# VHH binders against Uncharacterized exonuclease domain-containing protein At3g15140: the designs that were tried, part 32

Target 1, 337 residues: Uncharacterized exonuclease domain-containing protein At3g15140, of Arabidopsis thaliana (Mouse-ear cress) (q8w566)
Amino acid sequence: MASAFSAFRVSLSRISPFRDTRFSYPATLALAHTKRIMCNSSHSVSPSPSPSDFSSSSSSSSSSPSTFSLMETSENARWRPMCLYYTHGKCTKMDDPAHLEIFNHDCSKELRVAAADLERKKSQEFNFFLVIDLEGKVEILEFPILIVDAKTMEVVDLFHRFVRPTKMSEQAINKYIEGKYGELGVDRVWHDTAIPFKQVVEEFEVWLAEHDLWDKDTDWGLNDAAFVTCGNWDIKTKIPEQCVVSNINLPPYFMEWINLKDVYLNFYGREARGMVSMMRQCGIKLMGSHHLGIDDTKNITRVVQRMLSEGAVLKLTARRSKSNMRNVEFLFKNRIK
Short names: E, the ipSAE of ESMFold2; O, the ipSAE of OpenDDE; V2, 0.75 times the mean of E and O plus 0.25 times the DockQ between their complexes.

## First folded at step 9 (VHH; framework vhh_6qgx_2)

Design k07 (from h95 with W53Y S57E; at its last look DockQ between E and O 0.24; V2 from the best seeds 0.00; counts 0 for: pae O 9.0 > 2)
Fold by ESMFold2, look of step 9:
Structure k07 (fold): chain B 337 residues (1-337), chain A 124 residues (1-124)
Amino acid sequence: as target 1 above (337 residues)
Amino acid sequence: QVQLVESGGGLVQAGGSLRLSCAASGFTFSDYAMAWFRRAPGKEREFVAAISYSGGETFYTDSVKGRFTISRDHAKNTVSLQMNSLRPEDTAVYYCAAEYTGDWKGEPSDFDYWGQGTRVTVSA
């Protein structure tokens, strides 16, 4: 990994304007005594819709945009759904205590790490893991990424966008969004905020550069970091398909990844076919709404944190050939088929 | 104990129809997307059809579009595959599969639960 480390050091010499204090939160909004883990989603360039359109339950109101389903239907636990305008940097209600009590504005809340969790942890090849779980089979509909610090296992930041299809008719889009997000109460936020995939990639690359994870001078892959997926499909198959649909080149940071299921098989000596199986086998309760990519990404992150706390070493499992991008080399011989 | 039990396979003439059924138990059926995969003799397992957790969206591999219809019954915890206009190349073992996220990933390794399969043979 020396070339990625060398590129990281060179990239650090270029001070980003987005790390300038002029672009930080006002002092009155800062959590000065937090562990300095902040979900940064304020870099959106889109006009923000009002978050007052959210409601906790909307079966009796036609104007309410969405309701998040609890993972345990019989409990009114302390769990709160993420404010999906906040995850896009568009929340205008950050100063409203009632809003903050209803919606979670801390991407790390269900992902906290205790000191005891670090006792068995082993050193990792990477400084950061970027956990990703795409939604949308026809075209991508949601693009969520969590950065996890490999040393502390704590969540560093979130990049989250809803993605607008460009090759589907408006009628097909409406049907698909109703089927995917309607029962979750997320369809209005999706319609208000979704942007084309090309624009998502442009914003993602700015965000990566702000974290010194990648820039145009970086060869392939990420600077001292790796993507973690649950399965190969997201990066191996869906990203290239979407790039063709969107008429953009495959970004070089998607040339390699860690399939968590392969690491899981090799570490525990048992197969888990997906996120639910891994969570059940580890005794991790599912939280939030399945079918919502940010919630699934958070749940996959909880598996990552459990595995790290038990001494797993997360290594690249797949890499594309630079000479033929159709060829994917699998780096684990004992892998899920 | 999670179980997916396929039924309805058999021998059928080309141009005929067959309905596969998959009974699910041991998990909250309405939280899972359901899919059918198939494995032809000498080939790798391939995606056939999927249906979202709500039943609102269906997806098909190109070779079966217009001929196969996937459906689900939340009251019976079953998913079905109606196969019409069958061709000899549809001959395979058909597997029922479930994925928690409700979003199809398309690869067999991404699914959480699998049935044992039911054999479909389409004679020329």
Scores: ipSAE 0.014, ipTM 0.465, lowest interface PAE 7.8, mean pLDDT 77
Fold by OpenDDE, look of step 9:
Structure k07 (fold): chain B 337 residues (1-337), chain A 124 residues (1-124)
Amino acid sequence: as target 1 above (337 residues)
Amino acid sequence: QVQLVESGGGLVQAGGSLRLSCAASGFTFSDYAMAWFRRAPGKEREFVAAISYSGGETFYTDSVKGRFTISRDHAKNTVSLQMNSLRPEDTAVYYCAAEYTGDWKGEPSDFDYWGQGTRVTVSA
């Protein structure tokens, strides 16, 4: 007995497209009559008087007020969002004063070092620190780096790229970008500028060479420089995973790094679980948008500058094994686990 | 004392659904990102899903995308994982975790507090 499963054809009724009501906005031509108020210039002259003398000599000892040089607290230049098109070399508004007022095009101005900050600074093993904070949990979405001069504590330059995933579906990418960068109002910039990770590495290597930080003709690490990370994940885990996804070899300059969390623990004798924790403990205000990689990299750089100003020495905390690059040796006895 | 208490685990058939819940206490729940991890037999603990402190952002491992949904209730101090279209490979102990900074990279070491876990078994 073949039970006739009655296919209920749910008739999707064609809801008719509602009519284009042309609301004719009336063009009320309000002729604002500019009344020329003639401000009359009246002249009046009045006069003279003269007088006199009095001499008195009193020698009051002007105790020179010790000019407490109010160190003009350098008006912390109002934080402005970084022009993300500029960081990609794609800003077309460098001649627009309104754009230049709204957006920052010089990250070094945000990360100024006072002369007093250098008084307790110690000599460093490295001449430069490359502060990095990657965004993206599945694939990398953002690759931001700042160079810090270890002697001056000043920011030398930045490298910033949005990264386009290569294994995720377009639908999955769009949804993730809308949720992450859409909330920050930078999703359009991401779509306009994001490039595959392989291309990011190629452009990054050119940038490293321009700064004399790496030579492609050497299978060696960075020249007198070290990566500084907030945690081990970025270089230990995420970069190698992304290299596999992108079908590229692990770059040789990712063999060792400084985990700022481990340095922080050993310098201050207290744990910090991340950037925000370090900043709170150090009394550093978070600037910009959290989980925007470029802003987080700047915030990590502020922590680096603070630690250096207080006399911290940034040493390598982790190194990949030469025999097996998947194995990482941790160089600090006390570390965040 | 900080506590994370997972519930809602059990036995389910492949294609079935479960809803896990984690009740948080002893800390300011609104200040923490919340996550779910799982550990399958003979495997390491792996990230499953996370939700930001505000609930505005959610993250998922690829294997659960489109099937699992993480949510939080600030009034109840709870985080939930709705699991649909369950597969035998989803069989694991599921752990609730909390992170204060929101600066986690998905590593277990980034998380400050952990639950005891709830077992999920998906039969073929």
Scores: ipSAE 0.011, ipTM 0.290, lowest interface PAE 9.0, mean pLDDT 86
ESMFold2 (binder alone), look of step 9: mean pLDDT 85; pTM 0.865

Design k08 (from h95 with W53R S57E T101Q; at its last look DockQ between E and O 0.31; V2 from the best seeds 0.00; counts 0 for: pae E 7.9 > 2)
Fold by ESMFold2, look of step 9:
Structure k08 (fold): chain B 337 residues (1-337), chain A 124 residues (1-124)
Amino acid sequence: as target 1 above (337 residues)
Amino acid sequence: QVQLVESGGGLVQAGGSLRLSCAASGFTFSDYAMAWFRRAPGKEREFVAAISRSGGETFYTDSVKGRFTISRDHAKNTVSLQMNSLRPEDTAVYYCAAEYQGDWKGEPSDFDYWGQGTRVTVSA
């Protein structure tokens, strides 16, 4: 995991002599409106087969971490950090070869799927999985989501925003952002791009509608899709807390989710209490930075893809009560508590 | 064998102070985020405080902010919780917890290792 950090830091130091930290990334916020990011797949929701599979999954869980194409591709590929202006649709340097050499502009890189990876895959109940990993303990600071096609395991699209707190003093924000992102060289992009959570939700709902995953006529959950989280906290606890702070209603698409930790426990018969533990146990090498939400979301997606390729069926693990949306029903008996 | 051993609990009057310590062994301490949780009688474990692997980031539940301070000592492989201005509602069993390269998101299910707990009783 030091190797990934070293590559990222070395790339930034080569661009920024004299350790100038005013620009962590060379691109700046442009006047252009935010655009969708084109990943290895179309931006639309594909038709899907029936997701039902009522048979139990295989009990074999001792697979080698280096034996799958997703693992080999990630370990052998020359890794570059994502351009974080690009992930917001705001990169103005797409025609600069030096910039493209340093920063990755393909959100599906390290997430490509070979035909052999589909051989043991089972039918899923959903057409799409939305992998999410929020950052920020006080208020949300980063909101990244990857869409994965449940049939092909291919990445469909990315929604990524930095989020600006509204109830913290500017001094407290600056201290927190420097501590959180300063070593990663991400603090400048955050300051340039972060928007209030209410605006993030508005933009997210437009993006969901563009993919036919949800619209204002949908009053519960997602259309034939489910959120996948590493743990319950993000959707169970943090989203409602942030909605109170931001004075908005809890969005109806956050009423149910899949906690990957619980699926992992039931599929492999062993606990993994965090993303890094799952990756270590599966032999998946960490790519990028553990404390950067988009990188964590990509790494969680690599765990999802590994589990799907081995025959896991991702089912809802938690659901809110319709009468009290802060009351959560856990749907798995065997779960990490 | 991974071990987390809490100490420093006891009986204290309201307004008093206690310092809890957690000695860690059997793993590379600097690879783990550390946290304190507590369980009051008849309640679920609740998050109290967390500290990043480096010690540079800390997080506290609202009810203890300004009164409790989490710290870690890499030379001694310990994490500590300084508890000041104690209140009767702080009465609980306090647990030390560790998460490998964790993101310290504050749910008990996020943590890999747990201590046996140390009892803190705050009397009026």
Scores: ipSAE 0.013, ipTM 0.454, lowest interface PAE 7.9, mean pLDDT 78
Fold by OpenDDE, look of step 9:
Structure k08 (fold): chain B 337 residues (1-337), chain A 124 residues (1-124)
Amino acid sequence: as target 1 above (337 residues)
Amino acid sequence: QVQLVESGGGLVQAGGSLRLSCAASGFTFSDYAMAWFRRAPGKEREFVAAISRSGGETFYTDSVKGRFTISRDHAKNTVSLQMNSLRPEDTAVYYCAAEYQGDWKGEPSDFDYWGQGTRVTVSA
């Protein structure tokens, strides 16, 4: 008895295309006449009178000991946590003095360069370095980038996004976020701001274009800029894997990068396998919250600034093959493996 | 100086059990994820197991799932690998490793610090 499964043809009713209401916004050309107020201030120079002959009394000015002005060591501006809502363009407390006192809204102030740091600096092959340190084991959870000017060593800007996983279950996400960002007290900010990786890439490309670092119409790499990583994994492995998860193509600007570990090894002649090792060897104090991607990116940036100040030249260490983007060519003979 | 010192390796019969231990010093142990790797004769070093900074998450290579258990003791700065139902293919030098960022894919280059290793031999 062959049960006839009746194929219910659900009639896709043609929803009619709603009409093009051409709202003609009137171009009111308000010609604001800037009246040049010529302030003719005629101030009369009255002739001040002839000062009289006052006598030469030789008062022995006791040489008061030059108070060595203790140069107040510019109180190393107390480290403040970055406002993570601000980095997402969602800070609503920019008018709250207490909020502005507690949180930093300008990462460039934390990463200042002294004039003395430029004395041994060499010319670089790139004008800008994009320091990146991604967070997330299974999927990306945080996407932080700092721009460093290769000439001044100053931080130009930052891009920071929390990333919401798309394949992980909500329960698995919540558990992972609680364990990672809950310990840092930033789990709420993560939940309030995290966006899918596809959207992160879209917003990042807008940001790159705003800085003249990339043009989508050229389909090329970065303009006179290079990514700087602490290891190969972030760009070599993590980003391509996330692109597959997010069902997007690998962006063309992730074809080459600078692994700071390999540059460090060749510049100092000593191995440092991680950020903390580099910082320790360079006598750089770790700042910020451990395992917060934005703070780690800042710490990596401090290492970059130190290396540049000591005369390092940051060169490309890795490049993807054009014939097979899964194959990476390592450009340094001596590298961390 | 940073040190990772493995112990507990040895000869064991197939189906037997062994417990490896790694003692960490010279760094803030609580800030690092800990892992075990192994290198069999004539093979590359491969990931075995890892444990998160807090110890709340554990990861295993497929071949050891249900047989091996990684754990850590923060008070002693130690990581352990309990290995049960051992097989001849588990024969290797086992290495302890530490990773700061916590964002690794089980590649040896992801890890900041390494031990000298302890030999495990499983007889048929």
Scores: ipSAE 0.022, ipTM 0.527, lowest interface PAE 4.2, mean pLDDT 87
ESMFold2 (binder alone), look of step 9: mean pLDDT 86; pTM 0.872

## First folded at step 11 (VHH; framework vhh_6qgx_2)

Design l01 (from k01 with F59Y T61R; at its last look DockQ between E and O 0.07; V2 from the best seeds 0.00; counts 0 for: pae O 6.9 > 2, placed apart)
Fold by OpenDDE, look of step 11:
Structure l01 (fold): chain B 337 residues (1-337), chain A 124 residues (1-124)
Amino acid sequence: as target 1 above (337 residues)
Amino acid sequence: QVQLVESGGGLVQAGGSLRLSCAASGFTFSDYAMAWFRRAPGKEREFVAAISRSGGETYYRDSVKGRFTISRDHAKNTVSLQMNSLRPEDTAVYYCAAEYTGDWKGEPSDFDYWGQGTRVTVSA
């Protein structure tokens, strides 16, 4: 006897759309008559006197025109924040003059090299330096790279991505991003542009290939280029940890790097514990927002340019073991621990 | 599903000891800082202790310093609170909490996951 359990369809009734009440708050007119005070002050033009004719002789000294070298007044181009939508390839306001006045869209203009800066520059072992400074406490939140030409010291290009965490709840991400980037006014652009780290690596590898810096078919390191970091943490620790979180293999181009702190110590014979310390010791002004990865990468690049201009040679400071990628060999005897 | 399950609460005399345990499941335990909070009758929930993701750093409310010890076991996905020299003012429901970023100020709103709590009663 198959007992027919009757499925009671509870009919959820249509609660009605309550009405439009137009409260008409009144237009009070107050006409305040600000009076034009006409202050008339008259003061008198006294006619002081006619002094005399002295006829002194016209010696025609042919003053050779001093070629005033037009020192091009390097227009102290007012520092402008970088358009972060532009760095992500998502700027839709390139035709807006007001937007172009407020934001910078050319990082090379901020990192100009004078001809005099090249006089003491030495030949480098690498043709290009990839300056990196990662942001993020648990997971990476920002992945900024600048390319520096080792011959000219000029910035060639940038790669910049905000990175969306994959192990956090949306609520936790929103709160964390508000705390980190909200005060900088860049939380909105982070939300609009942030992508998973796996996708960042994919886009980065395309960008590396476009610059002839890496070929995916060779499984080798960078082509005549090296990463430059401010400390070992970014490449030694953070990138491998993020690769595990993102379930990807460690890219082969992260096997060796240049820690600028170790190079700095050996070149100047003095310790610098971080970017701000190096900049202060070198008399370089910090520009942009500290803890914004793209601005910190630019500041590290200024230190690189200064060191190169003073005759520093940037050498590899660390290399991962081929047998165990968790083991890092440090190549400098004198290093910051 | 994320779960935090507290245990080890009970009745104890003043000067006595209890060990609370919290079992974590449904998330990567090693990625989270862990904390204990408590709520006394008629009071708001307050911070008691926290331990970093690695277990290398611990933090305590001033009133429990030297009496309470927080620890974690990564193999068992557990966080514990050893409570010694218990006082009547320690009477509360104790809650386990988890936080992912490690950027917390000891406010309940900083923490992502919560247990249901375990009752601790300290008699005079």
Scores: ipSAE 0.018, ipTM 0.356, lowest interface PAE 6.9, mean pLDDT 87
Fold by ESMFold2, look of step 11:
Structure l01 (fold): chain B 337 residues (1-337), chain A 124 residues (1-124)
Amino acid sequence: as target 1 above (337 residues)
Amino acid sequence: QVQLVESGGGLVQAGGSLRLSCAASGFTFSDYAMAWFRRAPGKEREFVAAISRSGGETYYRDSVKGRFTISRDHAKNTVSLQMNSLRPEDTAVYYCAAEYTGDWKGEPSDFDYWGQGTRVTVSA
């Protein structure tokens, strides 16, 4: 019986004081008892151990049967906007063919990783990256997060909520939402789904615990993971301001983060002051709606994936002082000024 | 070449008013959010006010709310800061800045272009 365990499980001497150990990504995924909605692979063509060749290899034109050729044919079929009710776990039209034709229900679409992309990749200090790009300058209006597996670079899940302001009148909210989201065509979804920031944090902490990324016993930061932001503002400034407005304590997992701009500067030796600048410099086409937080988070993730595939190592760039949480220490000497 | 040129600074008495202007050239003005920052002697740059790409949303540092008004003119490619009820603590060099994304962030490092600044001195 003891010998049978070596066939399918990782046997390793673990550190005695640490109660929860994750030795590898497959073991971590298998150990999670509560299944959450991952990318919608069961409602679309599921990947198999033996990949199917959808590109014709009998064509007389110069076409490579490589992974890039397969990705090219799949990506150009039809772009569809992400169903924003689905990203909140609230889509009631999953069995409607007309709806599925219009809206994408696969959070990893446009974020697929080819085997060749892993050839230059370096080991990372974290098992996961949580890419985040908050929207809303007065109060937070959108809270989107993508989890990236640091070893495979694959997107493994998302957390997405629209956030309802609590210090504004309904008339002010309606004007603000019309101005922010009316041109994007998503203001109805916001009105249908938005919840107060305190509730977003409560739901986020449940989600983090389900992924073993944080729990109430965790004093500081995330478990074997780090937030990645495009700039410092979101976690350094906006989160604490929103916590004051919402009458909640600053969550301990927001005490440190990776500012992608600083990693980008040190890896490429050039500045990029925003997501669009990074994408232009890297030759990455903007996809989706700019200024919709989940789409911006996807595009930032594409920059992260490009950087990882080229050998970047993503390290913490900032942390709060334990003695005074309003003080932020910047860990890179060479940073965007 | 990209340029942001501030004007309108000077010496004023406390309680007075001053209007700063910033002329923009070398980029598509309507694609950029605009902001004013200031630097008092011996201090770091601090945010003062910002205006969205369309001009429909404005944001202010708490200490200037109700006294300062930011506006923009798409026909002239200018952004202005009307400063009323000036106080000695408003004494600083004021900088105009532009952010391409239009998704305003309050950190100086997020801004693509900067002016050279215009000095405002408020005497007691």
Scores: ipSAE 0.210, ipTM 0.635, lowest interface PAE 4.7, mean pLDDT 78
ESMFold2 (binder alone), look of step 11: mean pLDDT 85; pTM 0.872

Design l02 (from k01 with S54K F59Y T61R; at its last look DockQ between E and O 0.07; V2 from the best seeds 0.00; counts 0 for: pae E 4.6 > 2, placed apart)
Fold by OpenDDE, look of step 11:
Structure l02 (fold): chain B 337 residues (1-337), chain A 124 residues (1-124)
Amino acid sequence: as target 1 above (337 residues)
Amino acid sequence: QVQLVESGGGLVQAGGSLRLSCAASGFTFSDYAMAWFRRAPGKEREFVAAISRKGGETYYRDSVKGRFTISRDHAKNTVSLQMNSLRPEDTAVYYCAAEYTGDWKGEPSDFDYWGQGTRVTVSA
């Protein structure tokens, strides 16, 4: 007995397209005539006098024109915001003159070193410094690095990635990014470029290898280089936490670092609570947008360059224990707690 | 599926105590700050208390300070609100909420997930 299951065809009724009512609200013309007041004021001529003829002799001493070498006044190149698409390798407007006028595509030009800045510079234990300043509360949102040559104090290159959270809903991400980066006008570029932290680490390791700073075939730290942080939080706390969230091992090159605050304290004999405090005490002008990681990394780099120019030696301030990566040894007796 | 399920509401006399509980599921509980809100009849939903992701920080509405205590149990994925010295003005539906970033101002729009609420009635 073949039970005929009757397929009820529910008829999807055509809801009708409601009409275009063009309400025409009127163009009121108000002509306000504001008057040109002509103020005339006239005042007078006085003719003061004729003084006399003194004839003194024109000894033509041919003073050789000292060729004042026109020191080309390095045109105070107006600060321009960095093209964040460019820092991600995604700029499509390198042929647009208007884009090139508005945005900077060369980080080294912003962080120039004068020859005089090298006079008091001491030899360093490392050949390169990797300046880092992470953004993000729960998960990392921005991963910026600048390479500084310890001999020349010049910026060699940058690595910059926006980081997409993996535990947050899309709606929550959109709201959070609008609040953090919307006011800076960089929310769009964040959405266009942000990648998971695991992929950031993969791209970063490629970049480190291209600069001969690290080799994946070595379970060792950086090659003649050290991370420089503004505090211990970035490498001590945030990176390990993010590695757990992203289900990756802690990279071996995050085992030791230089906390610039500890170096600053020992070099100047005064405390600085953060980047802005160091810059203020050193008379360095903050440039860019505060809480934009790439701009803060540049500002930290300015402090590094200043300290180096004054004869500071940047030494390791912290080392993670090999036996227990949660334990960090602090190498300076005097440190910011 | 994300769920927040409130319990422990009921009728209590003025000066009495209640303990509300919220059971969380469908998300990583340890990654979220947890909060309680309430809505009295004819009023808007208002912030009552919050606790940080790790439980190290707590926040309270001024009118409930010293009377209410928020806590969380990570092993059970629960947040609780101990309410002591209850007053008729504490009569409301109480809602559990979760927020991921820890960057909230106590506005309902800051929170990502919500429970259905539990009714608390305080008689004079």
Scores: ipSAE 0.039, ipTM 0.533, lowest interface PAE 2.7, mean pLDDT 88
Fold by ESMFold2, look of step 11:
Structure l02 (fold): chain B 337 residues (1-337), chain A 124 residues (1-124)
Amino acid sequence: as target 1 above (337 residues)
Amino acid sequence: QVQLVESGGGLVQAGGSLRLSCAASGFTFSDYAMAWFRRAPGKEREFVAAISRKGGETYYRDSVKGRFTISRDHAKNTVSLQMNSLRPEDTAVYYCAAEYTGDWKGEPSDFDYWGQGTRVTVSA
């Protein structure tokens, strides 16, 4: 059913008057997103970085001398936290050497791809994968998305927003943010930058159009691209719930997605019920803070890159019914339950 | 090795109350978010309630909000579900579940450990 749906989706994209001019962003070009803004390093001091060992993790998971880990780059493997003002295009300290020593301003740093990683890679039916991992159970608090080029496995760009709830009192919001982000040291940057979900969607749609991934003329889904989630909940359940809260229509690009857990199960013949389980089973070291959405999205992307480098083909696993968009069809018979 | 053992189920009249308990062992209880799910005959397993690692944040299915209260006791390694104003529609097997990530996603596939379930029957 997935292959028939993929062919149908391509046909639907061809019906749209959208310009079929594909633009492959080089990783360097996609990383040039800098605006002036004040950065506060105190919000990144509280969480201790986890131990980093790209070489050890990659070596332990490779069984062939002809294959290389995505994490075997010759660059400095020392992990540094992302500047979260920078991920919003608001860092004003890009020319301060002390600041750059503390904070990472290269969203692809832990996501670099070596030429050898492409040797076993298979052709994909999509040009791009949009990896997403939402945070916030009551209302969404963080909306991070990484674009991965399906041919090269390189990171193309990052869209990252903190999201401000609209149906909670200020007192309830402050308690929620302290509970979610206080231990991570992220609460100040959240308060400085968070915007309502409706505005996040508006900015996201501009960003999608800038990458030719979607526009108002796009019929159903994304242009030659697919969302990748760790589980179904984010797109299946949380997005519609948040749309109701925010009084907006369910966007047409959220009608289908790839649940990485289902692809993982079918490719490796083993279950993994979460990001941490997939990473442990693959011998991929966790980088950054597990419960920070941008860090989780980067770590899920590292699993995607590993799977692609080993020959996995990522296909749609779920789609909504056109007659009732709350009904979801699961396209894999063998899926994690 | 890991165990989640539910208790406290039974037969109750509509409008009555029950308190379910789940005893956890074989893992560091304070590292896990805890949840209750339920399954009625002919239906899929559905989310009921969840509680954060430290107990400060709770989330409920809309149909039980205001009637059910989830809580946890770190000294006893237990999570409880106080169920008040029970309705026949609450009849189900109730399952305790644990999630290390703490994401609290409401999909059964997101939870690492599960109990065997305890039966709750609410007669009209």
Scores: ipSAE 0.229, ipTM 0.662, lowest interface PAE 4.6, mean pLDDT 78
ESMFold2 (binder alone), look of step 11: mean pLDDT 85; pTM 0.873

